# VH-VL binders against Uncharacterized protein Os08g0218700/LOC_Os08g12160, part 22

Target 1, 194 residues: Uncharacterized protein Os08g0218700/LOC_Os08g12160, of Oryza sativa subsp. japonica (Rice) (q6yue5)
Amino acid sequence: AKEEKPVVVLPPAAAPGEAPSADAAAFVRSCCDTALQADRDGSSFCYYHLLPYAAFFEGNQVKVAEVAATILSTNLWVYVDQLRKVQGGAGKGDPNLNACVDDFSVAAGENITREALQSLGRLAAAGNGKRSKEDLENAQKWIKGVEKPYNGGIGKASGCEIGYLFTYSDDLPAQKTLGYTFDTASSLINHIKL
Short names: E, the ipSAE of ESMFold2; O, the ipSAE of OpenDDE; V2, 0.75 times the mean of E and O plus 0.25 times the DockQ between their complexes.

## First folded at step 17 (VH-VL; framework fv_mosunetuzumab)

Design n1 (from k5 with light chain S99K; at its last fold request DockQ between E and O 0.66; V2 from the best seeds 0.74)
Fold by OpenDDE, fold request of step 18:
Structure n1 (fold): chain C 194 residues (1-194), chain A 120 residues (1-120), chain B 112 residues (1-112)
Amino acid sequence: as target 1 above (194 residues)
Amino acid sequence: EVQLVQSGAEVKKPGASVKVSCKASGYTFTSYYIHWVRQAPGQGLEWIGWINPNSGNTYYNEKFQGRATLTADTSTSTAYLELSSLRSEDTAVYYCARHSHLFYWYFDSWGQGTLVTVSS
Amino acid sequence: DIVMTQSPDSLAVSLGERATINCKSSKSVLYSEYNKNYLAWYQQKPGQPPKLLIYWASTRESGVPDRFSGSGSGTDFTLTISSLQAEDVAVYYCQQYYKYPTFGQGTKVEIK
């Protein structure tokens, strides 16, 4: 049940050509620059991909993290689906691929994802009020769960070695954006303060 | 600042082996892959493979499979490339290189290169 | 493997003039969904390792002069030096990182 496809809903995005207010755009820029700091590429990605949702944030940094997490969750499921397809085909019997499928499947699971996103939602709803430590811990736990296979061998927390997955690059297109979507979500979540 | 410092030039005979070192500094050695690339005189760049210094996992270009061995010593933050059964066509400058992002393999840091000459 | 082919092999340009180097990939290195091209450009001077100039086809590495620019998408890419300087004499390489790394054969840029 944990490895089922999560149902995630993004807020309404601005239509192409519809520009957010200068203040809303500036807020997104500030959040991205603060969270990603010296990572210019990451900050640019963060800004570009979150800007369509600028009107939703209303000066709430947690909402920015919430949307980023939602985007990551969607990307993760697509990625896991592609990994499983490779596992059943060209990568059948590949122990590294199996490890990656297992760990990313857990991280992308419906229940774990839903709980994390709900926690972020509650944190966002709290606004300037008292934020729940438990909710923050839930969100952080989720992103750490994704980080485990993401870092793979460099973190020694997972048997998943990302470098080997390049063998299946043509069949894993979702991997192409996983780096930035994870970096964005992870950075924003980890910058949430109680 | 990230620095990769390689060992000095080598002269070998055909059939021999060579081991080139790459000492890393200015960052956490176990947090980044090390890649190896070579360049024959007056020629282009050829990718050899990568090593994860933390896990010891390696991957090789098929062309070098069985002849190249990548290793890493975490205690000294040093990566090694060993190439066996050397041929004249293995004469090249060998580079170690690093990419900053795990998923995006463009190389922003390079060693100074090590010339390996294979001659009878 | 994705084969990278550069043109021309050698280019002589007068000081202050534009230098244009082309790079073609045997397969698209564009991830269309996010419009990201997995292509980098390097500059290599004699006796030195390659130096990263451009990544994502058009993003300049920190410290790279504005006269260097990258363009293109999919399978066709271009490195442009808007006004060639004496210090720009070098061999330039394109590299794809959509799969395991492969490099173009290089383009030698000289002063005419």
Scores: ipSAE 0.886, ipTM 0.952, lowest interface PAE 0.5, mean pLDDT 94
Fold by ESMFold2, look of step 17:
Structure n1 (fold): chain C 194 residues (1-194), chain A 120 residues (1-120), chain B 112 residues (1-112)
Amino acid sequence: as target 1 above (194 residues)
Amino acid sequence: EVQLVQSGAEVKKPGASVKVSCKASGYTFTSYYIHWVRQAPGQGLEWIGWINPNSGNTYYNEKFQGRATLTADTSTSTAYLELSSLRSEDTAVYYCARHSHLFYWYFDSWGQGTLVTVSS
Amino acid sequence: DIVMTQSPDSLAVSLGERATINCKSSKSVLYSEYNKNYLAWYQQKPGQPPKLLIYWASTRESGVPDRFSGSGSGTDFTLTISSLQAEDVAVYYCQQYYKYPTFGQGTKVEIK
């Protein structure tokens, strides 16, 4: 059964060519460099792809993580839809693809995704020193669930082998961005201070 | 610091088998594929395949189907390439390499290489 | 399979002069949504493994001198060494990672 797509809302992005204030841009750079300091390429992706939302963050690191998580959830839902389309077409009968559809559909599950995004919203609203440990744990649980199909995430045996999906690369454009959007969201969430 | 340390040079006769080891350190071994690439003397780089050390799943370039076997031992963080029915054209330096990211396969870490010489 | 073709097969360049190496892919390796070209360049000195120089077509790996630069997009890519040094004598390989990895045949750079 296909999971219902969660309703998620991104804040308004800056218009193309519109520059954020220097302070807003520096804040995004700082959050990205802190969360992804061991991954220079990932930090660059984080910066340039979150920069359009810089005016929304207002110095709040949790808002940065919330936007990154919303982008990841959208990428993941698009990816699952693409996997299902390949499953009905070029990949019909492929047991690895079937396992990957199942694993990513669990990772994209409506309830756990909604709970994670709602928890991030509460963390953002609460402010420093007032943030719930339980809300952070909910967001982190979701990230572990998304990581699970990647092999080497939460240690459940899986028939999904990501490397075999490269056979369908032309039909899976969302796969090109999933690594970046996951790394950005995961790192930012794991750097949230209570 | 990520390191891939390979076993020493091998001299083999045609028809024999060889098993090259690649010991990984400095990262979570089960989170990255190990790729194998070979290079005949004076020639370019030829991709052999990958192993997922966590699942044991493998993928092989069609040229090596049926002769190459990739394995991994997570308890020692070691990957292995076994090549059977060796021929003179299998004389090459064999490299293990690690991709930078699960979805983005450029290789930021390489083993030092293992020379396998197949001679009568 | 995406076939990677380099030119020239070899070149000789005077110390301090510019060296240019072309790499052509049989299919575009650009993901236009994020403007990312899935192309890497490697340097291989005699007796050594390949060393990553550039990824995403133009991003230098840490510790790689500024004289190395990558450019191009889609199917046509160039590695430039702006001022050749003696230690740059090597074979250079391009590699795509848009799909399963494939390498160019290599370009040998030597001092004239």
Scores: ipSAE 0.678, ipTM 0.847, lowest interface PAE 1.1, mean pLDDT 88
ESMFold2 (binder alone), look of step 17: mean pLDDT 93; pTM 0.939
OpenDDE, look of step 17: ipSAE 0.564; ipTM 0.846
ESMFold2, fold request of step 18: ipSAE 0.654, 0.644, 0.646; ipTM 0.848, 0.845, 0.849
ESMFold2 (binder alone), fold request of step 18: mean pLDDT 93, 92, 92; pTM 0.942, 0.937, 0.934
OpenDDE, fold request of step 18: ipSAE 0.770, 0.782; ipTM 0.893, 0.908

Design n2 (from k5 with light chain K27Q S99K; at its last look DockQ between E and O 0.63; V2 from the best seeds 0.00; counts 0 for: pae O 2.4 > 2)
Fold by OpenDDE, look of step 17:
Formats: sequence, C-alpha cells, structure tokens
Structure n2 (fold): chain C 194 residues (1-194), chain A 120 residues (1-120), chain B 112 residues (1-112)
Amino acid sequence: as target 1 above (194 residues)
Amino acid sequence: EVQLVQSGAEVKKPGASVKVSCKASGYTFTSYYIHWVRQAPGQGLEWIGWINPNSGNTYYNEKFQGRATLTADTSTSTAYLELSSLRSEDTAVYYCARHSHLFYWYFDSWGQGTLVTVSS
Amino acid sequence: DIVMTQSPDSLAVSLGERATINCKSSQSVLYSEYNKNYLAWYQQKPGQPPKLLIYWASTRESGVPDRFSGSGSGTDFTLTISSLQAEDVAVYYCQQYYKYPTFGQGTKVEIK
C-alpha cells in the first residue's frame, strides 16, 4: 500500500448554526448507542463526530459507518504524519516509535483505505446486493488492520505498542482523536447487519 | 462483572524477590492493559507500569525499571508483578487495575490489593 | 511526568455540609479539540482499593451518588461533595491520564 494521503471526501457538514432535524439527530444517537452499547462515553464521542453529517444518513446505518470510516481514514493520515515528525525529532531512533510508524503507515495506506471506503459506499448504496457480503468483509478487514497496531498481536504480530507513545503525547494530539474515531468506526462497521 | 483477585500478603527480607498475582475475570483478558499501582502505608498511589496481556509488551515507571517485571498468562487470565531486590521502602499494598478503555487510562476496576512487607 | 497537587491535605466537614477538594496539574490535561479533561477522581476507604468516582473531570461513574461532582478544566479541578455523609469519610485522589498516570497526594475527608 502506498504511503500517500488518501483522497477522502466527506459529505458537507452542517453550517454553523444549522441544526439537523430531530429525527436525523435521533437516528445518529440510536446508531451510536447501539454500536457502542454500554460505552456511554464512546457513544457520546460517536454522536459528536457524526452529528454534523446527520442530514446525509437518511436512516441508512451503513452510511453512518461510511462517514465514520472516512473520518477515521483522515485521522489515520494525520496521526502518521505526526508520528513521522516525532520520529524525525524527539523520537529519533526509538524502536517502538519506528514500529508504530511502519504499522500505521500501512494501515493508513491509500489503496487499502480507498478500497475499504469504496466497499462501504457500495454497501450503503446497494443495500443487500450480490457484493454486499464481500464489501462488508472488506470493511471489517480494514478495521482489523487498523486495530493491529493498537493492541499488538497474539504472538507479537505487531511491533507497535501505542502505549509507548504516551511519552510523546504532547506532540501527538492526533493520537487522542484517533482513539475516538477508531472506536466509532470500528463499532459501527462491526454492527452492520445485512 | 469485571473482577481482579490478587494473591495473599507476603513477607520478605531485604534483597529478596516477591511475585504477586492478579487473576482477571468477567471480561476478555487480552483486550485490556493491566496496570500496577502501589501504596505505601499512609502514603499516596504510585504507578508502577502496565502490561498488554495480548502482546506481552510492558512499560515501566523509570523508578522501577530493572526491578519490576510484569508478565501475563493468558491461559489462566492472570497477571503477575515480580519485584526484585526488595527494600524496606518497597513495603506497600500492591494493586492491579484495569481501565475501561484502551486509551483512557482511568481505572474502573481494581484488585483488592496485596500487602508486601519487607523487613529484616 | 505531570505532577498532581491536591489541597488541602485534610478536611474536616460537618455532616450535611459541603466538602471541596482541589487538584492542580503541573500542565494542562485538557484536550482542546474535544474539550475533554483527562482527569479522574477516586475514593479510598481504609483497607480497600481506590474506587472510581469521576472521570473526564465531571462525569460520574455508574452508581456514584449525585452529591459527588467534579468540575474544572485545564490545570485546576475540584471535587465537591454537596452534602457530606458519614459513609463519605475517606481519602480522595485525583489522577490525570493525559500522559502516564500520576496521582495527587490525596485529601483526607473527615467528619467535623
């Protein structure tokens, strides 16, 4: 996968002062609550992230997941960029940081991300079509790939341990955003029902 | 319900080692970090380090670097803290703790604590 | 490391009265983008582990009575017990999790 910034197209967010309809907002809340279940904070973050796009969902849960994934993809790139900056500065020579840069660079890869987002897009548009299962699996695979550098793998599948990066937290504000957006996207994608 | 159950109190001599266990239940053991915190008698809380039970990766407070060893047994859902070269200052209640979220390190679940007494 | 400093070290309050505990961080624990403060409060009774009361500076943990509230932002935080009860006698700790966890030194709350 290319380590280039993916072309991410988000729907237009609501203009300042423009509030979504009550129904649209309620739908977002419902999706977030369902996906994040007992995680109230996660649901709140989910709601916060997605509310600006509420008017575009039109009762389609897959569209909600698509937007969440798009937001995540953007944040992944920002995070990788910040990691690289740290790698060139305060974190120069840090093997843990290097491992994280490598793994997240792969996760943020343009091709992988684009394919996942396209899959979600098709799924949102087609509903339960012939490729729906494949597209869902592709999106889920993408999320699992993103998850890998967070948790490390069984048998140390990943050299990255995100916990090591707290040392650089002041220089990595995107890490916090990534956490919120990942939880949101992951939960929504994994709760898609065909 | 998330539960962390620790091993019983220990009495050790200076220079010895102690190994405290923390058995987790009520959740997927490999999905969350286990942190260790100690509290000397009448004192505050001091963070020791964390382990990722899934990867086995660890991170330590610099103060404990080289003396503390965190391990985890996924087959038994048990985390361990071993502290070597014990000193009188190591006398404390040792806690294992879990956070609710992978990246939000506030602790919603705690073990009952293990008193480790170091005396000559 | 972020240093957490509580004040006072000890507090005696009459039953039914307000108890106020302050906590200061050596640096801001506010993530401005989401307006979230990475601060938690714990209650510890003798012979027990700490119990989570508040997280995100102002969110009560499930099961925590309404009389407990957290406020503040950035570097200055406050835990308030609006009406002190007998069961509230304990040591209270603030903790930041913006970076690696550090705790305040604790504040002992007693009944006057």
Scores: ipSAE 0.381, ipTM 0.801, lowest interface PAE 2.4, mean pLDDT 90
Fold by ESMFold2, look of step 17:
Structure n2 (fold): chain C 194 residues (1-194), chain A 120 residues (1-120), chain B 112 residues (1-112)
Amino acid sequence: as target 1 above (194 residues)
Amino acid sequence: EVQLVQSGAEVKKPGASVKVSCKASGYTFTSYYIHWVRQAPGQGLEWIGWINPNSGNTYYNEKFQGRATLTADTSTSTAYLELSSLRSEDTAVYYCARHSHLFYWYFDSWGQGTLVTVSS
Amino acid sequence: DIVMTQSPDSLAVSLGERATINCKSSQSVLYSEYNKNYLAWYQQKPGQPPKLLIYWASTRESGVPDRFSGSGSGTDFTLTISSLQAEDVAVYYCQQYYKYPTFGQGTKVEIK
């Protein structure tokens, strides 16, 4: 749509130079290692980028997933904005870029993103053993939607070919981190226990 | 467990074509691009392009545009490089390779290489 | 295209001594927001395909000995072999993946 909506904001990060408690840092490391144990660099990215929020998590793995999902949603919104800018400039008339703008715009859609993040918020608030299966499924549905243009699942049904977007690498800086931000959020969400 | 097994060496005359195969195993073939890289004797590595086996889409380094053709057969998990109008300068080992991640194209898996010799 | 230039073209090093290989890119391969350099190093022995050693400029691939280390940022990168072993005789290549892949011309490492 035409209306720009703000992303859901992250909780306060630790001030520069402020270290989290050893217990809070260990919790983040445990969540990342558990979710991404087969991917050493993915786990390291997870830890490095979530550590500033360690005081917020309070031992709640769903809060870790919620922050990771918020970071992913921000990466996607910035990415779609960059894709649209290229579409109006250097990439004008490129049918692959048009298809990629369409697919990622759906994935970054305000309603589906808000619903997923609200579902994660409810999961975090409910506590262990009281979490809604429907809320987890909403978050997982959003993750599947983000993955669709990745050429793994149903990507051949669309004209979006990620490899062609490398032509615009200088104009798409958000693409540089999308892989890791997706892997982090996806893995953490899929490790949520009801 | 990821394996890329290439076809055997080829000897060709100038003006001919060659088709090199790369059979993939140990992963979901349609989930990764196959890249092609060549290396002339005693020389460095030169990236040729990629194919997405899922979509059939291809991209070529401009140096090879119009001479190279990349294809894939998902029923046999096999990618192909065809190089036409061969010259002696095309004498090289041709490698297929797989990237480690869709967005980060460093190559953690390589075929054993196929020597193509072009001589009169 | 991003041009990758290695130096030296060849290097003779005594067993147990340090080998240093430089790689320069024609433009930055650093994504500064996350401090990630899109730079890989490969080892290639005669008759073998290239083998991945280092990615993200400094991260060792699984199974690569600790004597291999990568450093540098932006446009200037170094591969260091801290104590050369006989099995390290090979040609070494840098490669950027900031854009479509390009490789350095290679550096041959020999025993003196």
Scores: ipSAE 0.720, ipTM 0.869, lowest interface PAE 1.0, mean pLDDT 89
ESMFold2 (binder alone), look of step 17: mean pLDDT 92; pTM 0.937

Design n3 (from k3 with light chain K27Q; at its last look DockQ between E and O 0.58; V2 from the best seeds 0.63)
Fold by ESMFold2, look of step 17:
Structure n3 (fold): chain C 194 residues (1-194), chain A 121 residues (1-121), chain B 112 residues (1-112)
Amino acid sequence: as target 1 above (194 residues)
Amino acid sequence: EVQLVQSGAEVKKPGASVKVSCKASGYTFTSYYIHWVRQAPGQGLEWIGWINPNSGNTYYNEKFQGRATLTADTSTSTAYLELSSLRSEDTAVYYCARHSTHLFYWYFDSWGQGTLVTVSS
Amino acid sequence: DIVMTQSPDSLAVSLGERATINCKSSQSVLYSEYNKNYLAWYQQKPGQPPKLLIYWASTRESGVPDRFSGSGSGTDFTLTISSLQAEDVAVYYCQQYYKYPTFGQGTKVEIK
């Protein structure tokens, strides 16, 4: 079957050794602290992992959310690819792994991801006070869809029991960061002001 | 305030079974794995396994597979560890512990007070 | 499985002095792409359950005094108590969560 790339690519990151301007770095810090104010470790992850893109944001909170969402979608796609490789190898015949592949494949779906990222793009272009409620709702719907398999079997949102996937931990490196990348994107999207 | 309150100490003979309870409060019980860890007198911590209280799914450290049974009752927000075919080496304090706020990160942010199980002939 | 080995097994430290506890993992617990070490430290005072002190090798849990600090990366980690207090008498455990959790054997800290 054809391998599919993520819907959108990231803007250029700062070159190694380049520091962002103090104003650009402060803006990223402010967005992360506001969105994740109750979670110091999550805010730190947000800051250090979005900082390379600081020049792209130009004071626009929605561009921060857009990059975070793009990182999440890329991480999900990589994770699905890793899950499928385990499914064809060490995990062949594992019914939980099969359910996890199915559920994460839906979450990483090209159409729902494209619609969400396009909605974020429109939100970023519109500016404060002119942003579409339906575009924000589309992005939030996507995050809710990603939340289902991300929560595993917790809350009965998914047939995938995440805890069993730790049997394959050496083969699933994307798993190491998925929690933080989800929290970052989710919090930033939910703090977009219309 | 997150609290995990465990049942009282037990004295058992070899070959018997024991069931330890862990009552959770101050958070949504079905949103976090519950882990069980034991500590023999003067010794370190040994992980037994986890339960997803929402699904009832469980995982056991191989050392305990076949002897340990983890269950949860969502109507009372209570997790249980049952250990069968007890031996004197099972004498330990048994703890329940709550998974961190991130499902992928397996450190334990709240612990029950522990339940001493003494196995002696 | 990832084996966690602590040293020393016990140490006696005078009040106000520095206590240093080492933890070594049998394989790296660092995820280098995000520079995160999957290591936690717990304090267990006599007659009490373990209490989370530090996660991600160096991040203090809320309410943990500043005299506790964690450092290290990869396979070698250190818990430091900069000025030992009477209430710090405890056994300290490291724990990796790179895979299913495993604990070090513990380090008992006593007042000299």
Scores: ipSAE 0.674, ipTM 0.846, lowest interface PAE 1.1, mean pLDDT 89
Fold by OpenDDE, look of step 17:
Structure n3 (fold): chain C 194 residues (1-194), chain A 121 residues (1-121), chain B 112 residues (1-112)
Amino acid sequence: as target 1 above (194 residues)
Amino acid sequence: EVQLVQSGAEVKKPGASVKVSCKASGYTFTSYYIHWVRQAPGQGLEWIGWINPNSGNTYYNEKFQGRATLTADTSTSTAYLELSSLRSEDTAVYYCARHSTHLFYWYFDSWGQGTLVTVSS
Amino acid sequence: DIVMTQSPDSLAVSLGERATINCKSSQSVLYSEYNKNYLAWYQQKPGQPPKLLIYWASTRESGVPDRFSGSGSGTDFTLTISSLQAEDVAVYYCQQYYKYPTFGQGTKVEIK
């Protein structure tokens, strides 16, 4: 189950050459700036990633978080796949890499990811509905699971120290993308207000 | 304001060990990696390694593997570099530095004032 | 490791004139997906630690004067001081952070 690729469906992105409306773009910018606050670089990455989907959001910040989470989920699986390749090759027997593979595999798991995305979807649709608190908590729990490998260390939350993975950076091209998408999704999810 | 304040200059003999401290303030100590960089007199900058103050995990430049030990005390927000088996070539100003933002952006927005370590017979 | 090479080693420029420092990386530090170059520039004055000037190859750190600018992409980068001031006398370093950090050897900028 941990190695299963989640079925993730992104909303339609803008066609090449099609620019979003000024209002839609402004909304994305606002969401990114609010979520990332003083992190201007993070906000820029957020904006860059989400702008193609601007027409989908319709002024709903939860939808922005949903799309960000969807993008993250896709990148998580790609990253785990790359980690496993390294684990079978250049990183064979590396205990830190093994720990990272385990933790990211859990985070990228199909069921846990699907549940989180469905929660965000329901939250986006229902607003302050009966299950809104539960759905928000579920999404937040998921993103904390993704965060786990970033804290690393024996006796800590995770045995993974992602900093060690720079050793394999050439074999892990998705690593950089994961960083950006995680920051975006995490910030947006954690800033959802019911 | 983010500040990194390092311990004073050290004079050591070859074969000895030195421990340099770096006290951090103005931010959450456990949220940022601390890197160590040294600079020999009139020379460029050489990266030594990093520590994750939250986990205590470390990574070292291979050149310093086995001789450098990075530690962190979260209770005092202080990072330490210990360098053993000192050689004359280890004479340098040692800097602690904080990476600017998130984990993957390893440029340094804050630096300690530096600690001169002189190794001489 | 990515090797960073600066040129020239030293540069003397008249006050108010343009100073140009080049930096080459042994491999590309461009992340193409986001079109971001993992390249920083530092200024170091005597007896002081390095000071961050530029990151992402062209973004000025807060508080850095407009006369400082970074350009380039991939393996070739340039730091430009459009109008050299007396306080700009220093050694300048480029640094890549695409992998584990490595620095250029430095360029000493002096007033002619």
Scores: ipSAE 0.607, ipTM 0.861, lowest interface PAE 1.3, mean pLDDT 92
ESMFold2 (binder alone), look of step 17: mean pLDDT 93; pTM 0.944

Design n4 (from k5 with light chain K27Q S99R; at its last look DockQ between E and O 0.67; V2 from the best seeds 0.00; counts 0 for: pae O 2.1 > 2)
Fold by ESMFold2, look of step 17:
Structure n4 (fold): chain C 194 residues (1-194), chain A 120 residues (1-120), chain B 112 residues (1-112)
Amino acid sequence: as target 1 above (194 residues)
Amino acid sequence: EVQLVQSGAEVKKPGASVKVSCKASGYTFTSYYIHWVRQAPGQGLEWIGWINPNSGNTYYNEKFQGRATLTADTSTSTAYLELSSLRSEDTAVYYCARHSHLFYWYFDSWGQGTLVTVSS
Amino acid sequence: DIVMTQSPDSLAVSLGERATINCKSSQSVLYSEYNKNYLAWYQQKPGQPPKLLIYWASTRESGVPDRFSGSGSGTDFTLTISSLQAEDVAVYYCQQYYRYPTFGQGTKVEIK
């Protein structure tokens, strides 16, 4: 179940060669710059990765956060698949890798991901000023769940140490984008207004 | 403002050990690794390893495995490098540095450096 | 490990002229799906620690003058100082972070 496709799919991206309207592109730029204020490179990642979906947003910042969350969930699922391949090969018996597979599998779990994305969908539909605090809390709970393995710290017990995974970096290409995809989704979700 | 302040210069004899401190301020100490880098006189930069102050986990460049020990004290926000079995070629300036992002290890903050001189 | 090789070892440039420093990695440091190069440049003045100038091959760190620029991709990278000033006398290092960090051997820039 955990190894199946992500629960929610991305909306249609712009066709090859199709540019979004100037207003739609400016809206994406504004959302990214606001959410990632002091991190110009992170804001650029946000903009270029979300720009293909600009026509979908229709001035709704929560739709931007929803697409960013969907991209994060896809990155997490691909990353877990890669970690499991390493676990069965070069990393067999590595207790840190085992902990990382476990922690990221929880973060990529179908139920918690579905719950978060459904909450974001309800927030987007409700409109500014009428949004449920509970729905925002559900999305933020998911982000905190991803944050655990992302920060590489879970007290003194066995846990995922991100720094050791650099040993396998050639076999973990999804790791190259995980930092930015997490930062983008987390920042956009935390800028949702009720 | 992020600051990394290191202990003063040391003179050691071959075969001795040295322990360099790096006191961090201006950020959450347990949220970033501390890296150690050294530079022999007139030479380039050589990465020694990292410590996660939150977990205590460490990683060492192969060259230093078995000779270097990285520790951290979260109560004082201080990281330490201990290097044992010193030789004349260990004469260098030793730097602590902080990565900018957990996943992307370019170093945006450096200590002022600690000169360790190994001579008879 | 990824070996970083700089050229030249030293460079003498007249004030106001262009300085060019090359860095070559033994393996690609480009993540092609994101189109990002895992390469940084540092400036080190005598008696000082290294200072971050450039990351992601071409992104200037905050407070770095715009006369400093980075370019290149994959295995071949360049740091350019468009109009050398006296304060730019330093040793410059490239560093990859595609894997565990490794540094180039450095390029010393002097006033001619």
Scores: ipSAE 0.704, ipTM 0.864, lowest interface PAE 1.1, mean pLDDT 89
Fold by OpenDDE, look of step 17:
Structure n4 (fold): chain C 194 residues (1-194), chain A 120 residues (1-120), chain B 112 residues (1-112)
Amino acid sequence: as target 1 above (194 residues)
Amino acid sequence: EVQLVQSGAEVKKPGASVKVSCKASGYTFTSYYIHWVRQAPGQGLEWIGWINPNSGNTYYNEKFQGRATLTADTSTSTAYLELSSLRSEDTAVYYCARHSHLFYWYFDSWGQGTLVTVSS
Amino acid sequence: DIVMTQSPDSLAVSLGERATINCKSSQSVLYSEYNKNYLAWYQQKPGQPPKLLIYWASTRESGVPDRFSGSGSGTDFTLTISSLQAEDVAVYYCQQYYRYPTFGQGTKVEIK
């Protein structure tokens, strides 16, 4: 359902005080640096987010993307919830906000998100399986859908403009998190090679 | 290399309009906001607004609302600032700027600036 | 709008000595969840646009000398030039991007 919180299951994270192995940490760093390239800050955010899950990846880059996408999906829902709260309060009647609520609600949709995450999961498990190309395309399609409300489109394909939402920044803390997690997930997904 | 090249200096009378151009190169023009900032002689920096070249959407500092118009031509990778009803207080160097990241509004690239002088 | 206030307005420092510029924001520009401060520093020389020096309060832009450093968190920030060079004579600005961009009024750094 469009407005329902997606069922997102993250792998076990390291307990507080439990450090990943040096190799596992290095792998995460490598993936982040490769995906984010010259964006050192982006890479740092990537590393920060994914390090707790380092033991899960086992040298599989697709798993890294899967976890990143899972984190993004969670944050998308949180962000949409915050947008709706603003829409009911300080932003009531704001057409730009309304457009953003609509577009992000679609992007955060449970079915769409589930399909994308399942695709990444299968891709991670099967590697070069029969459905690998389709699964990768599904994941890429999903991330493009999430990107749409950030930039709008040529010919104003989207009424949402993230820049307008800075007016409500204090009421939208998830927006900042979304930015970081989106960059991470998008970069990792787009760097998957079959 | 990212480059922003602005049009030359302008001299205008009060009440007139001025249009400053900013040609972008070295990156995908439609992927980043273009911001405009001005600086009066001997003064600090004042943010005017931004444009999303992809959508054409704009946002303005309230101070400039109704007088500033930001546009972009994707075919030429050029952004424009038009300021109408010019006043002497509008005398300043006008800069276009790009932020490094889509969602972080610090500016890693700047135009060389365009001096706009408003005098009777 | 978040108001940025720098101190001092002007600073004269001997060559090779430390220059310290302070910047205060009217509200916190710290995103606590990631412990990131949405604060940048710029250098502006006469007749030139501002040049990015520091972002995220303490990260140096590529090509910026090591003598430049940023510190602080929340509402109080500092730009430090550990050993002032002749080419460092300029006006320095802090800028927050936690919300819509606002700049400090600038600090002029000169050689004593």
Scores: ipSAE 0.393, ipTM 0.804, lowest interface PAE 2.1, mean pLDDT 90
ESMFold2 (binder alone), look of step 17: mean pLDDT 93; pTM 0.941

